# Ledger of designs, part 13: VHH binders against q9y6x5

Target 1, 379 residues: q9y6x5
Amino acid sequence: LPPKLLLVSFDGFRADYLKNYEFPHLQNFIKEGVLVEHVKNVFITKTFPNHYSIVTGLYEESHGIVANSMYDAVTKKHFSDSNDKDPFWWNEAVPIWVTNQLQENRSSAAAMWPGTDVPIHDTISSYFMNYNSSVSFEERLNNITMWLNNSNPPVTFATLYWEEPDASGHKYGPEDKENMSRVLKKIDDLIGDLVQRLKMLGLWENLNVIITSDHGMTQCSQDRLINLDSCIDHSYYTLIDLSPVAAILPKINRTEVYNKLKNCSPHMNVYLKEDIPNRFYYQHNDRIQPIILVADEGWTIVLNESSQKLGDHGYDNSLPSMHPFLAAHGPAFHKGYKHSTINIVDIYPMMCHILGLKPHPNNGTFGHTKCLLVDQWCI

## First folded at step 4 (VHH)

Design b06 (framework vhh_surovatamig_d1)
Fold by ESMFold2-Fast, scan of step 4:
Structure b06 (fold): chain B 379 residues (1-379), chain A 122 residues (1-122)
Amino acid sequence: as target 1 above (379 residues)
Amino acid sequence: EVQLVESGGGLVQPGGSLRLSCAASGFTFDDYAMSWVRQAPGKGLEWVADIYQDGSEKDYVDSVKGRFTISRDNAKKSLYLQMNSLRAEDTAVYYCAKEGYDWLTGWSFDYRGQGTLVTVSS
């Protein structure tokens, strides 16, 4: 059988949760596999951008999904609806499921990974589910395992996405130990269900499984708000994205808008596009606006209103609170190996290696993941 | 079409009680967690209480713990907020809210009703 890989994302799973809560099922998975304690994600630390970076190995400026809400200055198109299936937004990169289907003439399967319900370069995932948050983890798992066992050409790459702990992290904040404990225990139970289902179906020993996430979560507060309306009148700009990274499209002279914003709050940084820090790799794309505002960790940018969220993400990708983890098990991976840190863009070339695919040019470094793999030299 | 219709608000004296109701239609009520949120005069929206889709878990903002009780009746597609020991600070428009998740916004209220006014005054 050709090598097979299941990539699982638990949205918003902050790496430090592993140290602060008990995960018996995940710990059992790790003891016979590998753990990367921190994954340094891409800026901005949001769901769509980082999920696309995982499967393309590219920074956001290169793959084009630069935020969850976007405006393209050249074509004048807006992306503001998760149901928008316009391939335009996704066509600046080639995700791994497209490569899998085109290079090896194999099938891909997807349970709600961002982008898998869009035809990218005229190729849609062979099997997919349209996004619906009400569909249970069990139904997603049943479909993925059915497709892994019963497809021609064979499904060799499958993805499974789950909204927690992101939804609860936003609602309660990551410091609410009582509520987060319940949420994280439920996730651990879902991991147990996943492993048991794969064992029951005879898939466990021959399938490579990666469990990861797109970002972490930080605590927010009504005491940490930046009221943008106190800085600048809304008639001077169009707001493309708000918090914690505000994307500002000026209606007047850019320098005038910048001058009104630059000293408004000690808790946000204001950048002209060309002055965005190089370490963010967030500059060279028409969908990045002329001015961006970056709130300090735990601060929320608002328009003369309170925020409903007690937790949020999107902040500076150097912050440990924004980092997810990666755990993996299967024939490609060592058993009982722990690694400190990789970049989220490194996941793509590692997955291409496991599947025997030639990666498209990417920002990942295969050398960073070598120690995880049984067929590689670790020094 | 998603519709949420609140009722039960009114003028009440401090220490009094009110029961708010919300009638839901246009969606599968038992598939969604539900919240009560409020907006006091001149203030922003404040989340008050929520309840999981099967009624198994309930949470409250600290200022109402022990005084307010959220409940739901999935057969009747109704959400309730029992408010006891009301204080002047509880004066607000109360909204029934359908909780949702979307990749763009994360957790949010994907729909709110028109609200019901609660005034606590002596």
Scores: ipSAE 0.398, ipTM 0.691, lowest interface PAE 2.9, mean pLDDT 92

Design b07 (framework vhh_surovatamig_d1)
Fold by ESMFold2-Fast, scan of step 4:
Structure b07 (fold): chain B 379 residues (1-379), chain A 122 residues (1-122)
Amino acid sequence: as target 1 above (379 residues)
Amino acid sequence: EVQLVESGGGLVQPGGSLRLSCAASGFTFDDYRMSWVRQAPGKGLEWVADIYQDGSEKDYVDSVKGRFTISRDNAKKSLYLQMNSLRAEDTAVYYCAKEGYDWLTGYSFDYRGQGTLVTVSS
C-alpha cells in the first residue's frame, strides 16, 4: 500500500504561540513526532501565496500567486475576488495533489486548501470542497477521513484547512493574551479531536500527519497608520494591493510616482521592481507591479480611513512574528525530535519523498528536512 | 443594506439578569460569525462573546464565563446574549457585531449596531 499523508493548516498560527500558551493535545502529538520551531515563509507573508508555496515548493515569483490581490500586466487580467476560480492564476506551477494524481493511479482529497477547488493543468483534486467559511471543522474532518478510508483509487494525499487562529489574530491582535489564550485552547481541542478521530478509524498508526501554518501575526494599532492619500493623488496610479505590501501600477511616468512616494513615510520602504531586495525572491513575475511599498512591522497602509484590524500579516519574512511552525507524526517521522528552522519551500520535496513522488523542479532543499525522517541520516 | 438593531438593555441591580437581542437584516445571517462587544464609560471596546455560523462553537471573555450565554436563531436572523449575575463592572453599551473571514482580506468586522445601554447599579 502506498504511504498516506494528511497536511493540516491552521491559518495564521504564529510560532511563538507554542512557547507562550499551553497546548496539551499538540504537545502529545509532538512527543511522539517531530517539531520544527520556526518555518521561514515566503514573501509576501500572506495566505494564498504561502499555501501555494507549501504544495509547490516554489517562491511566489515562480508559482505566480504573488499576493491575495493581483494584476497580470501581460494578459490585463485582475484577481481581486477570493471566489475567482480562473485556472490562469494557478497554472504557473504544479501542486502536489496534481502530481499525486498523475504519476500513479492515486486520489487526492481536500477540505478547503487554497487552489484545490480549481482545475490546475486540467486536473482538480479527486475529492474536494468548494471554499465556504460556514463549514465547521468537524464537517471538514468528517469528509477528509471518509475519503481517506473509502476511496478507490486510494486517497494518498489529503489536505485540511482551518481559518483560525488567523481570523481571531486579526480581530483581537496577537498581544491580547486573554482572548488569544481562549482561541488557541479551542484549536488545541480541535487537534485532540483530529487525533481521536484518526485513532478510532484505525488510521493513526499508518498515516503521516503534518500540522503547519502559512504565516504568523503581528500587533497593529490605529496609532500606526500610513495614509497613502497623503503621499499621492489617486489619479497618478492604479492600486492593485494595499496593505502591508502595496502594489502600485503607475498611470503616469513611473519615476514621478516613485518620487512622490519614496519620502512620504519613515515607516515604509518604497521599491522600484528591479530594486526589491533579492532575499525576498519577489521580482521575476509579470504580476509583481512596477512599484511596491513595504510597511514596517505593525504599520498599516490605508486610504484616508481607519483600519479594523488589530493584527495583520504580509510583512517581511525575516520577522519571527511572521513565522509559523511545523509539527508532524507518523511512520515517516522520528519520535520526540525537535528541529530549529526550515524554509516553507522545503515542505514540498519532503512530502514528495514521503509519498514516493518525483518532485517538479522547486526551490526547496531536501537536506533541510532530513533530520525529521526515519529513513534518512541527519548530520 | 446591512442593518443590526440591538435591544434589551436597561437598569438592573447587582445580581440581576438581562437578555439582549440583535435583529439582523440585509445579509445572509447564517454565513457569518457574530459577536457581542461592549464599551464601558471611559474605556475602550472589549469583546464579550462570539458564536460560530451554525451555533456549534461559542467563546467568552473570562470575566463573563458561566454568567453570560450567547445564542443565535438563524431562522429568525437574531443574535442573543443572556446576562446573569450582573456586576457593576458589566455596565457598558453593548454592540452587536458582524464578523466574517475571506481568503483575500482575512478577518472582517463590517458592522457594529447602534448599541444598547446596560447599567448595573445598586
Scores: ipSAE 0.036, ipTM 0.460, lowest interface PAE 5.9, mean pLDDT 90

Design b08 (framework vhh_surovatamig_d1)
Fold by ESMFold2-Fast, scan of step 4:
Structure b08 (fold): chain B 379 residues (1-379), chain A 122 residues (1-122)
Amino acid sequence: as target 1 above (379 residues)
Amino acid sequence: EVQLVESGGGLVQPGGSLRLSCAASGFTFDDYYMSWVRQAPGKGLEWVADIYQDGSEKDYVDSVKGRFTISRDNAKKSLYLQMNSLRAEDTAVYYCAKEGYDWLTGYSFDYRGQGTLVTVSS
């Protein structure tokens, strides 16, 4: 039987939550598996970009999902609705489920991972659910486990996505200990349900399971707003994305727009596209706009209005508050091993190795994850 | 067309009580999280409480826990906020809001009504 892998994402699960709250079910999972304490995600630290980086091993400038809202200057297409099913946005990379289906003649299954309800390079997951936030974790789990156990060709790669703790992190802010404690306890209970279901179905001992996330969360405030309308008039630009990274498409001379923005707030950095720091790997794509504004941690860019969010993400990927974690269990992984840090792009070549797939060219380094794996020599 | 109509606001003394109501129309009410949000004079919008589609789960901002109770009647397409032990700091315009989760915006309020003013004074 070929190796099997279930990749689970709890959106917005900041690594720091692991040390500040109790997770008995996750702790038991880690005790018999591996933990990576911090995963350094890609810039911009947002949902669509980082979920696609996990499954492609590419920086955003390379895979083309450069933000949650995008404009492509060459085709003049806009991506501003999460219900947009246009394959155009996803076709600059090959996600692992496509590779799995095409290289190995195996099936893939998806319970709402971003991109899995879109045909990418004319290939869609063999089994999938159209994205609907109202569908329970239980229903997603029921479908994914049914597909893992009853499919021919066999499902060897499966994904499971859950919106929490991101939704609550935005709503309450990560510093609301009482509300976040309740949310995180519910997530730990869902992890317990997941493990119990896999054991009941006879899948647990032979299935590799990765539990990870795309980003963290930082506390925002009505006292930390950058009003873009006080910097520049709307007639000078088209706004492609707002906060905490604003994407500005000038309607006049780019230098003139830049000069109006560059000294407007001490809590925001303003970059011409070619001046974006190299460490972000956020420059070489037509969907990256001519001017990018990057707010400091905890600051929100607004258009003469209040922010509805008490927590947010999208900030500098060097910030620990933006980092998720990775935990894994299964026949491919050591037991009781703890690792400090990997890059989020390293997950893809590791998963390819576990599944016996040849990875597409990627930005990950297999050596960074070798110590997690039983079949690898680690120095 | 989505419509949310709030009522029940007014002037009350500290320690008093008010019950806010929201009548919803133009969407499938029982498919959505519903929230109460407020805006105090000269301040930003603050989330106060939310309630799950079937009424089973309720959450509150820390400052109102134990004092406010959110509830819903799906048959009547109505949302309620029972406010007890009111404080001067609870003075605000209260809005009924339809919640959404969208990957682009994260947690958001898709729509708000016109609001109802609550003044806690003297």
Scores: ipSAE 0.015, ipTM 0.428, lowest interface PAE 7.3, mean pLDDT 90

Design b09 (framework vhh_surovatamig_d1)
Fold by ESMFold2-Fast, scan of step 4:
Structure b09 (fold): chain B 379 residues (1-379), chain A 122 residues (1-122)
Amino acid sequence: as target 1 above (379 residues)
Amino acid sequence: EVQLVESGGGLVQPGGSLRLSCAASGFTFDDYWMSWVRQAPGKGLEWVADIYQDGSEKDYVDSVKGRFTISRDNAKKSLYLQMNSLRAEDTAVYYCAKEGYDWLTGYSFDYRGQGTLVTVSS
């Protein structure tokens, strides 16, 4: 029987939430599985880039999904609609579901993981749902479990995506203890439902399940705004992405635009593309704009308007507030093991190992995840 | 075209009450969380309260909890905010807002109306 893996993402689940709130169902999951307390994500710490890094093992400059809003200077294409199904944006990498379908006689299933409703390298997930935020967690779970049990060729890789706690993190901010405790309790109950459903269907003992997230969340404020209009006129540039990492395409001389922005705020770093810090691995792609602005944690870049967000992400990936966690359970994983930190790009080669797939070249290091696995030496 | 039209604002003394109304059109009202958002003079937008699609769940900012009640009438495509025990700090323009989630923007108020002014002063 081929090994099976279900990869679950709760968008925007900051690692520190695990210390500050109670998660009885998640704690029971971890008790007989593994917990990685912090996952160091890729820069920029946004939904599309990090979800694609999880399933490709690549930095954003390598897989090509460099932001949630993008412009490609070579082809002059714009990505500014989350319903844009153009495979062009996703074709710089091969996600694990494509490899799963092509290397073995196996199927993949997806409940709304970013990219799974797009044909990538002429291959779309065998079973998928078109993205719709109004579809309940229960409906997504019902489809995934049906496909795991009733498919030929067998579904060996499945993904399940949920928008919370990201939506509430933006709305209330992560420091709103009362509202966040209600949201996080509801998520914990959904984890309980997931485990109960898998047990009821006889899947639990033979299925590997990973629960993770793409990024964290930090508190924002109306007192921490950076108004670009105070420094530069709109006629000088095209705005490709705004906050907290602004992507600037100059309409005039690049040096002139840079000079107008470089001293705009003490709470924002302004980089020419070639000066972006090497540690970000965010330079070598035509979709990275000539000038990048990086706001300090908790600061919001605006265009002479108030921000509606009390929480945000996209900030420096060295910030603990931007880090998610990873929990896993199943025959591939140790029981009751806790690990401090891995890189988000390390998840891909680990998943390939579990599924018996040959990984495409990637930026992950299999050695970083060895201690999680029963069939590996840990020293 | 999405339209939200607020009404019911006015001048009221501290400790008084007002009921705000919002008439919605141009979208399937029943499919969305709805919010009340306010902007005090010289301040940014502040979320006040929201209500689930069927009215079963309601959330409030701490400063209005126990004083304000959000409600909706899906048949009339209307949103309400009952404001009791009003304080000087509640002085603001109040906006009805349609909530949404999108991967590009995260959580946002997809649309808000023109607003209705509430002044709490003696």
Scores: ipSAE 0.101, ipTM 0.514, lowest interface PAE 5.2, mean pLDDT 91

Design b10 (framework vhh_surovatamig_d1)
Fold by ESMFold2-Fast, scan of step 4:
Structure b10 (fold): chain B 379 residues (1-379), chain A 122 residues (1-122)
Amino acid sequence: as target 1 above (379 residues)
Amino acid sequence: EVQLVESGGGLVQPGGSLRLSCAASGFTFDDYAMSWVRQAPGKGLEWVADIKQDGSEKDYVDSVKGRFTISRDNAKKSLYLQMNSLRAEDTAVYYCAKEGYDWLTGYSFDYRGQGTLVTVSS
């Protein structure tokens, strides 16, 4: 029987939530599987970039999804709408579902994931749902389990995406213990539903399941705003992305724009593209703008307006508040093993190994995840 | 395009009651969760209450729980906040908001109105 993998993402699930709240269903999953306590994501710590890094094993400068709002200087194309299905934005990498479908005549299925509703290198996921936030978790679960059981060629790679706790993290902020406790309990119940459904359908014992996330969440405040309009007039630049990483396309001399911005706030760093820190791996792509502004943790960049977000992400990827976790269960994984930290780009070569696929060149290191796997020598 | 018009605020004594209303237009009201948010003098925006599309689920900030009731009338495209046992700390401009989420743009709420001022003082 070919190996099967279900990759589940709960958007914005900060790793530290596991220490501060009770997750009985997730803890039962972990007890019989593995836990990676922190996953160091890629910069910028946003949904589309990190979801694409999980499935390609590449830094953002290499896979080309460098932000949730982008401008390509060579082609003059803009990306800012989730309904934009132009393959151009996604074609700088080969995601795992494409490789899965092409190497072994296997099928892939997606109950949503950034990119799965786009034909990438002329290949679209065999089964997929177009993104719609109004679709219930149960409907997504019904579709993905139906495809896992009733497909030819067999579905061997499947994804399941859920918007929480990201939506509530933005709305309430991660320091709102009462509201976050209620939200996180609902997520734990959904994990229980997932496990129960897989058991009832006879899938549980032979399916590898990874539960992870793309980023964490930090507390924001109306007392921590950076008003960009007080730094520079709109006539000087085109704004490509705003907060907490602003992407600036100058309309005048780049040095003049830089000089107007560089000392405007003590709570943001201003970088010319070539001066962006090497540790971010965020420089070598035409979609990275000539000037980047990086706000300090918990600070929001605004255009002479208040911010309604009480929580946000996108900040420096060295911040523990930006880190998700990874839990996994299945025939490929040890039982009861705990690991401290991996890089988010390490998930891709691990998944390729589990599925028996030859990975495309990537920035992940298989050695970082080998201790999670039963067929590997850890010591 | 999105228009939200709040009304019903005013000056009340501690322990008094007010009913706030919000008239919505420019979007399919039935498709969106709705919220009340407030801004006290010299403070930031605070979420107060929300209600799901069909009215099936309601949530409140701790400080108003048991005192405030959120409701909606989808046929009238209207949102309401019944405020009982008002306290000086409830003094704020109250805004109604359309809530949305998209995986690319993240969480948003859209308030376009002037809000309605509630002053609780003796």
Scores: ipSAE 0.511, ipTM 0.777, lowest interface PAE 1.4, mean pLDDT 92

Design b11 (framework vhh_surovatamig_d1)
Fold by ESMFold2-Fast, scan of step 4:
Structure b11 (fold): chain B 379 residues (1-379), chain A 122 residues (1-122)
Amino acid sequence: as target 1 above (379 residues)
Amino acid sequence: EVQLVESGGGLVQPGGSLRLSCAASGFTFDDYAMSWVRQAPGKGLEWVADISQDGSEKDYVDSVKGRFTISRDNAKKSLYLQMNSLRAEDTAVYYCAKEGYDWLTGYSFDYRGQGTLVTVSS
């Protein structure tokens, strides 16, 4: 039987939630599997960039999904509507479900993972659901398990995405312990439902399951706002993305716009594209704008208005508040093993190894994840 | 086009009661969780209460727990907030909000209209 893998994402699941709240179902999963305590995600610490990095093993400058809102200077195309299904934005990389379908006689299945309802290099998952936030976790799980059991050629790679705790993290803020406790308990119950469903269907013993996330969450406040309108008139630039990383396309000379912004706030760094820190791996792509503004943790960039978000993400990827975790269980993984840190780009080559796929060139390092795997030496 | 029309606000004495109503149109009301949010004079927008699509799950900000009750009537496409034991600190414009999630912006409130003013004063 070919190896099978189910990749599950709970959007915005900050790593330290595991230490501050109780997760009986997730802890049972981890006890019989592996835990990576921190996953260092890619910059910008946003949903689309990081979900695509997980499945391509590439930094944003290489895979082309550089933000949730983008402008491509070569083609003059704008991406500012999350319902925009133009494959152009996704075609700079090959995600694992495409690789899976192009090797041997294999199928892929997708329940709502970002990008899976877009044909990429003219290839879409064999089974998929068009993105719709109103579809329940139960319906997503029902479809994915049906496809795992009833496909020909067999589904060997499947994805499952859930919007929580990101939606509640934005709404309540991660420091609202009462509301976040309730939300996180519901997620733990969903993990219990997932495990029980897989056991009931006879899938559990031969399926590798990864539970991870794209980023964390940090507390925001009306006392921590950066008003761009206080520093520069809107007529001087086009705003491509706002907060907490603003992407600025100058309508006048770039140096003039930079000089108007560089001393705007002590809680924001202003970078010309070539001066963006190398550690971000966020420079070599036409969709990265000539000037980037990076707010300090918990600060929100606004245009003469208040922010309705009590929590946000997108901040510096060195911040522990931006880090998710990774837990895994299955025949490929050790039992009861804890690992400190991996890079989010390392997940892709590990998944390719588990599935017996040849990875496309990528920025991940297989050596970083080999200690998780039963068929590898951890030395 | 989402339309939310709030009503039921007014002037009340401390300790008094009001019931706010919201009439929804332009979307499938039964498919969305709904919130009440408020904005006090000179303050930012604050979430007050929310209710799940079927009405089975309800949440409140700590300052209103035991005093406010959120409810909905899906057949009438209406959202309600029963406000008891009102305090001066509850003085605000109250907005009915359709809850939404979008990958671009994260969590959002999609609300329309003027809101309804609640003033708690002697």
Scores: ipSAE 0.169, ipTM 0.606, lowest interface PAE 4.8, mean pLDDT 91

Design b12 (framework vhh_surovatamig_d1)
Fold by ESMFold2-Fast, scan of step 4:
Structure b12 (fold): chain B 379 residues (1-379), chain A 122 residues (1-122)
Amino acid sequence: as target 1 above (379 residues)
Amino acid sequence: EVQLVESGGGLVQPGGSLRLSCAASGFTFDDYAMSWVRQAPGKGLEWVADIRQDGSEKDYVDSVKGRFTISRDNAKKSLYLQMNSLRAEDTAVYYCAKEGYDWLTGYSFDYRGQGTLVTVSS
């Protein structure tokens, strides 16, 4: 029987929430599994880019989902609507569900993971749900468990995505302990429901389960705004993405636009594309714009208006506030093992190993995750 | 198709009261948290109050705590905002909002129509 893996994402689950709040169900999951306390995500620390990095093992410049809003300079296509299903945006990489279906002739199943409702390289997840935020966690879980138990060829890779605590993190901010406590308790209860459902269906003992997230969250404020309209007139550029990483497409001379921006705010770094720090691995793609603005943690770039966001993400990936965690349980994983940190791109080659798949070339290092697995050892 | 229709706004004197109503259709009302959001002249959108799916938890912006009460009737698919001790600063268009998520922005509010105008003036 082939090994099975369920990959679960709770969007925007900042790693240090685990230290500041009680998670009895998640703690029970970890007790007989593994915990990676920090996952260093890719830049920019946004939902689409990091979810695609988890399943491809690639930096954003390599897999092509470089932001939640994008412009491709070669084809002149725009991506600015979460309902846009054009495969063009996703075709620069091969996600694990495609490899699973083509390499091993097994099935994949997906409940709302970004990209799974798009045919990538003419291959869509064998079972999937079109993205709809209105669909309950319970309905997503019911579909995933049905597909894991009743498919032929067997579903060996399944994904489950949930929008919280990202939505509440944006609305309340991560420092609102009262509201975040309620949100995080509800998430822990959903983890309890997940484990109970898998046990009830006889799936728990033979299923590998990874619970992770794409990024964290940092506190924002009306006192920490960068008004871009005070720096430069909108007639000089097209705005591709705004905050906290602004993607600027000049309508005039690039150097003139850069000179208007470069010293406008002490709380924003301005980069010509070729000057973006190498550590970001965010340069070699036509969808990365000629000028990138990077706001300091907790600062919001605005167009002469207030912001209703009390929390945000997208900031420098070296910031601990941007880091998620990874917890895992199953026959492939050690029991009761804690690890300090891995890179988010390391998850892909680990998952390929668990499933017996040959990974596509990627930026992850399998050696970084060997300590988590019963049949392997750290480098 | 999500539809939210606000009503109950009007002109009141300072210290007066109004009750806003919102009729919801096109989605399973019982499954969603609901909010009231307002926009005062010359200002951005401001979240005012929210209520969880079963009505068990309610939150308010500090400026309206103790004066405004949010409630819902799931059988009637309706959301309410009882506004007491109204002040000139409460003058705004009030929108009923279904809480949701958008990958682009991280969170969203669905509201339809023009809202309901509340004017507090002598």
Scores: ipSAE 0.271, ipTM 0.603, lowest interface PAE 3.5, mean pLDDT 91

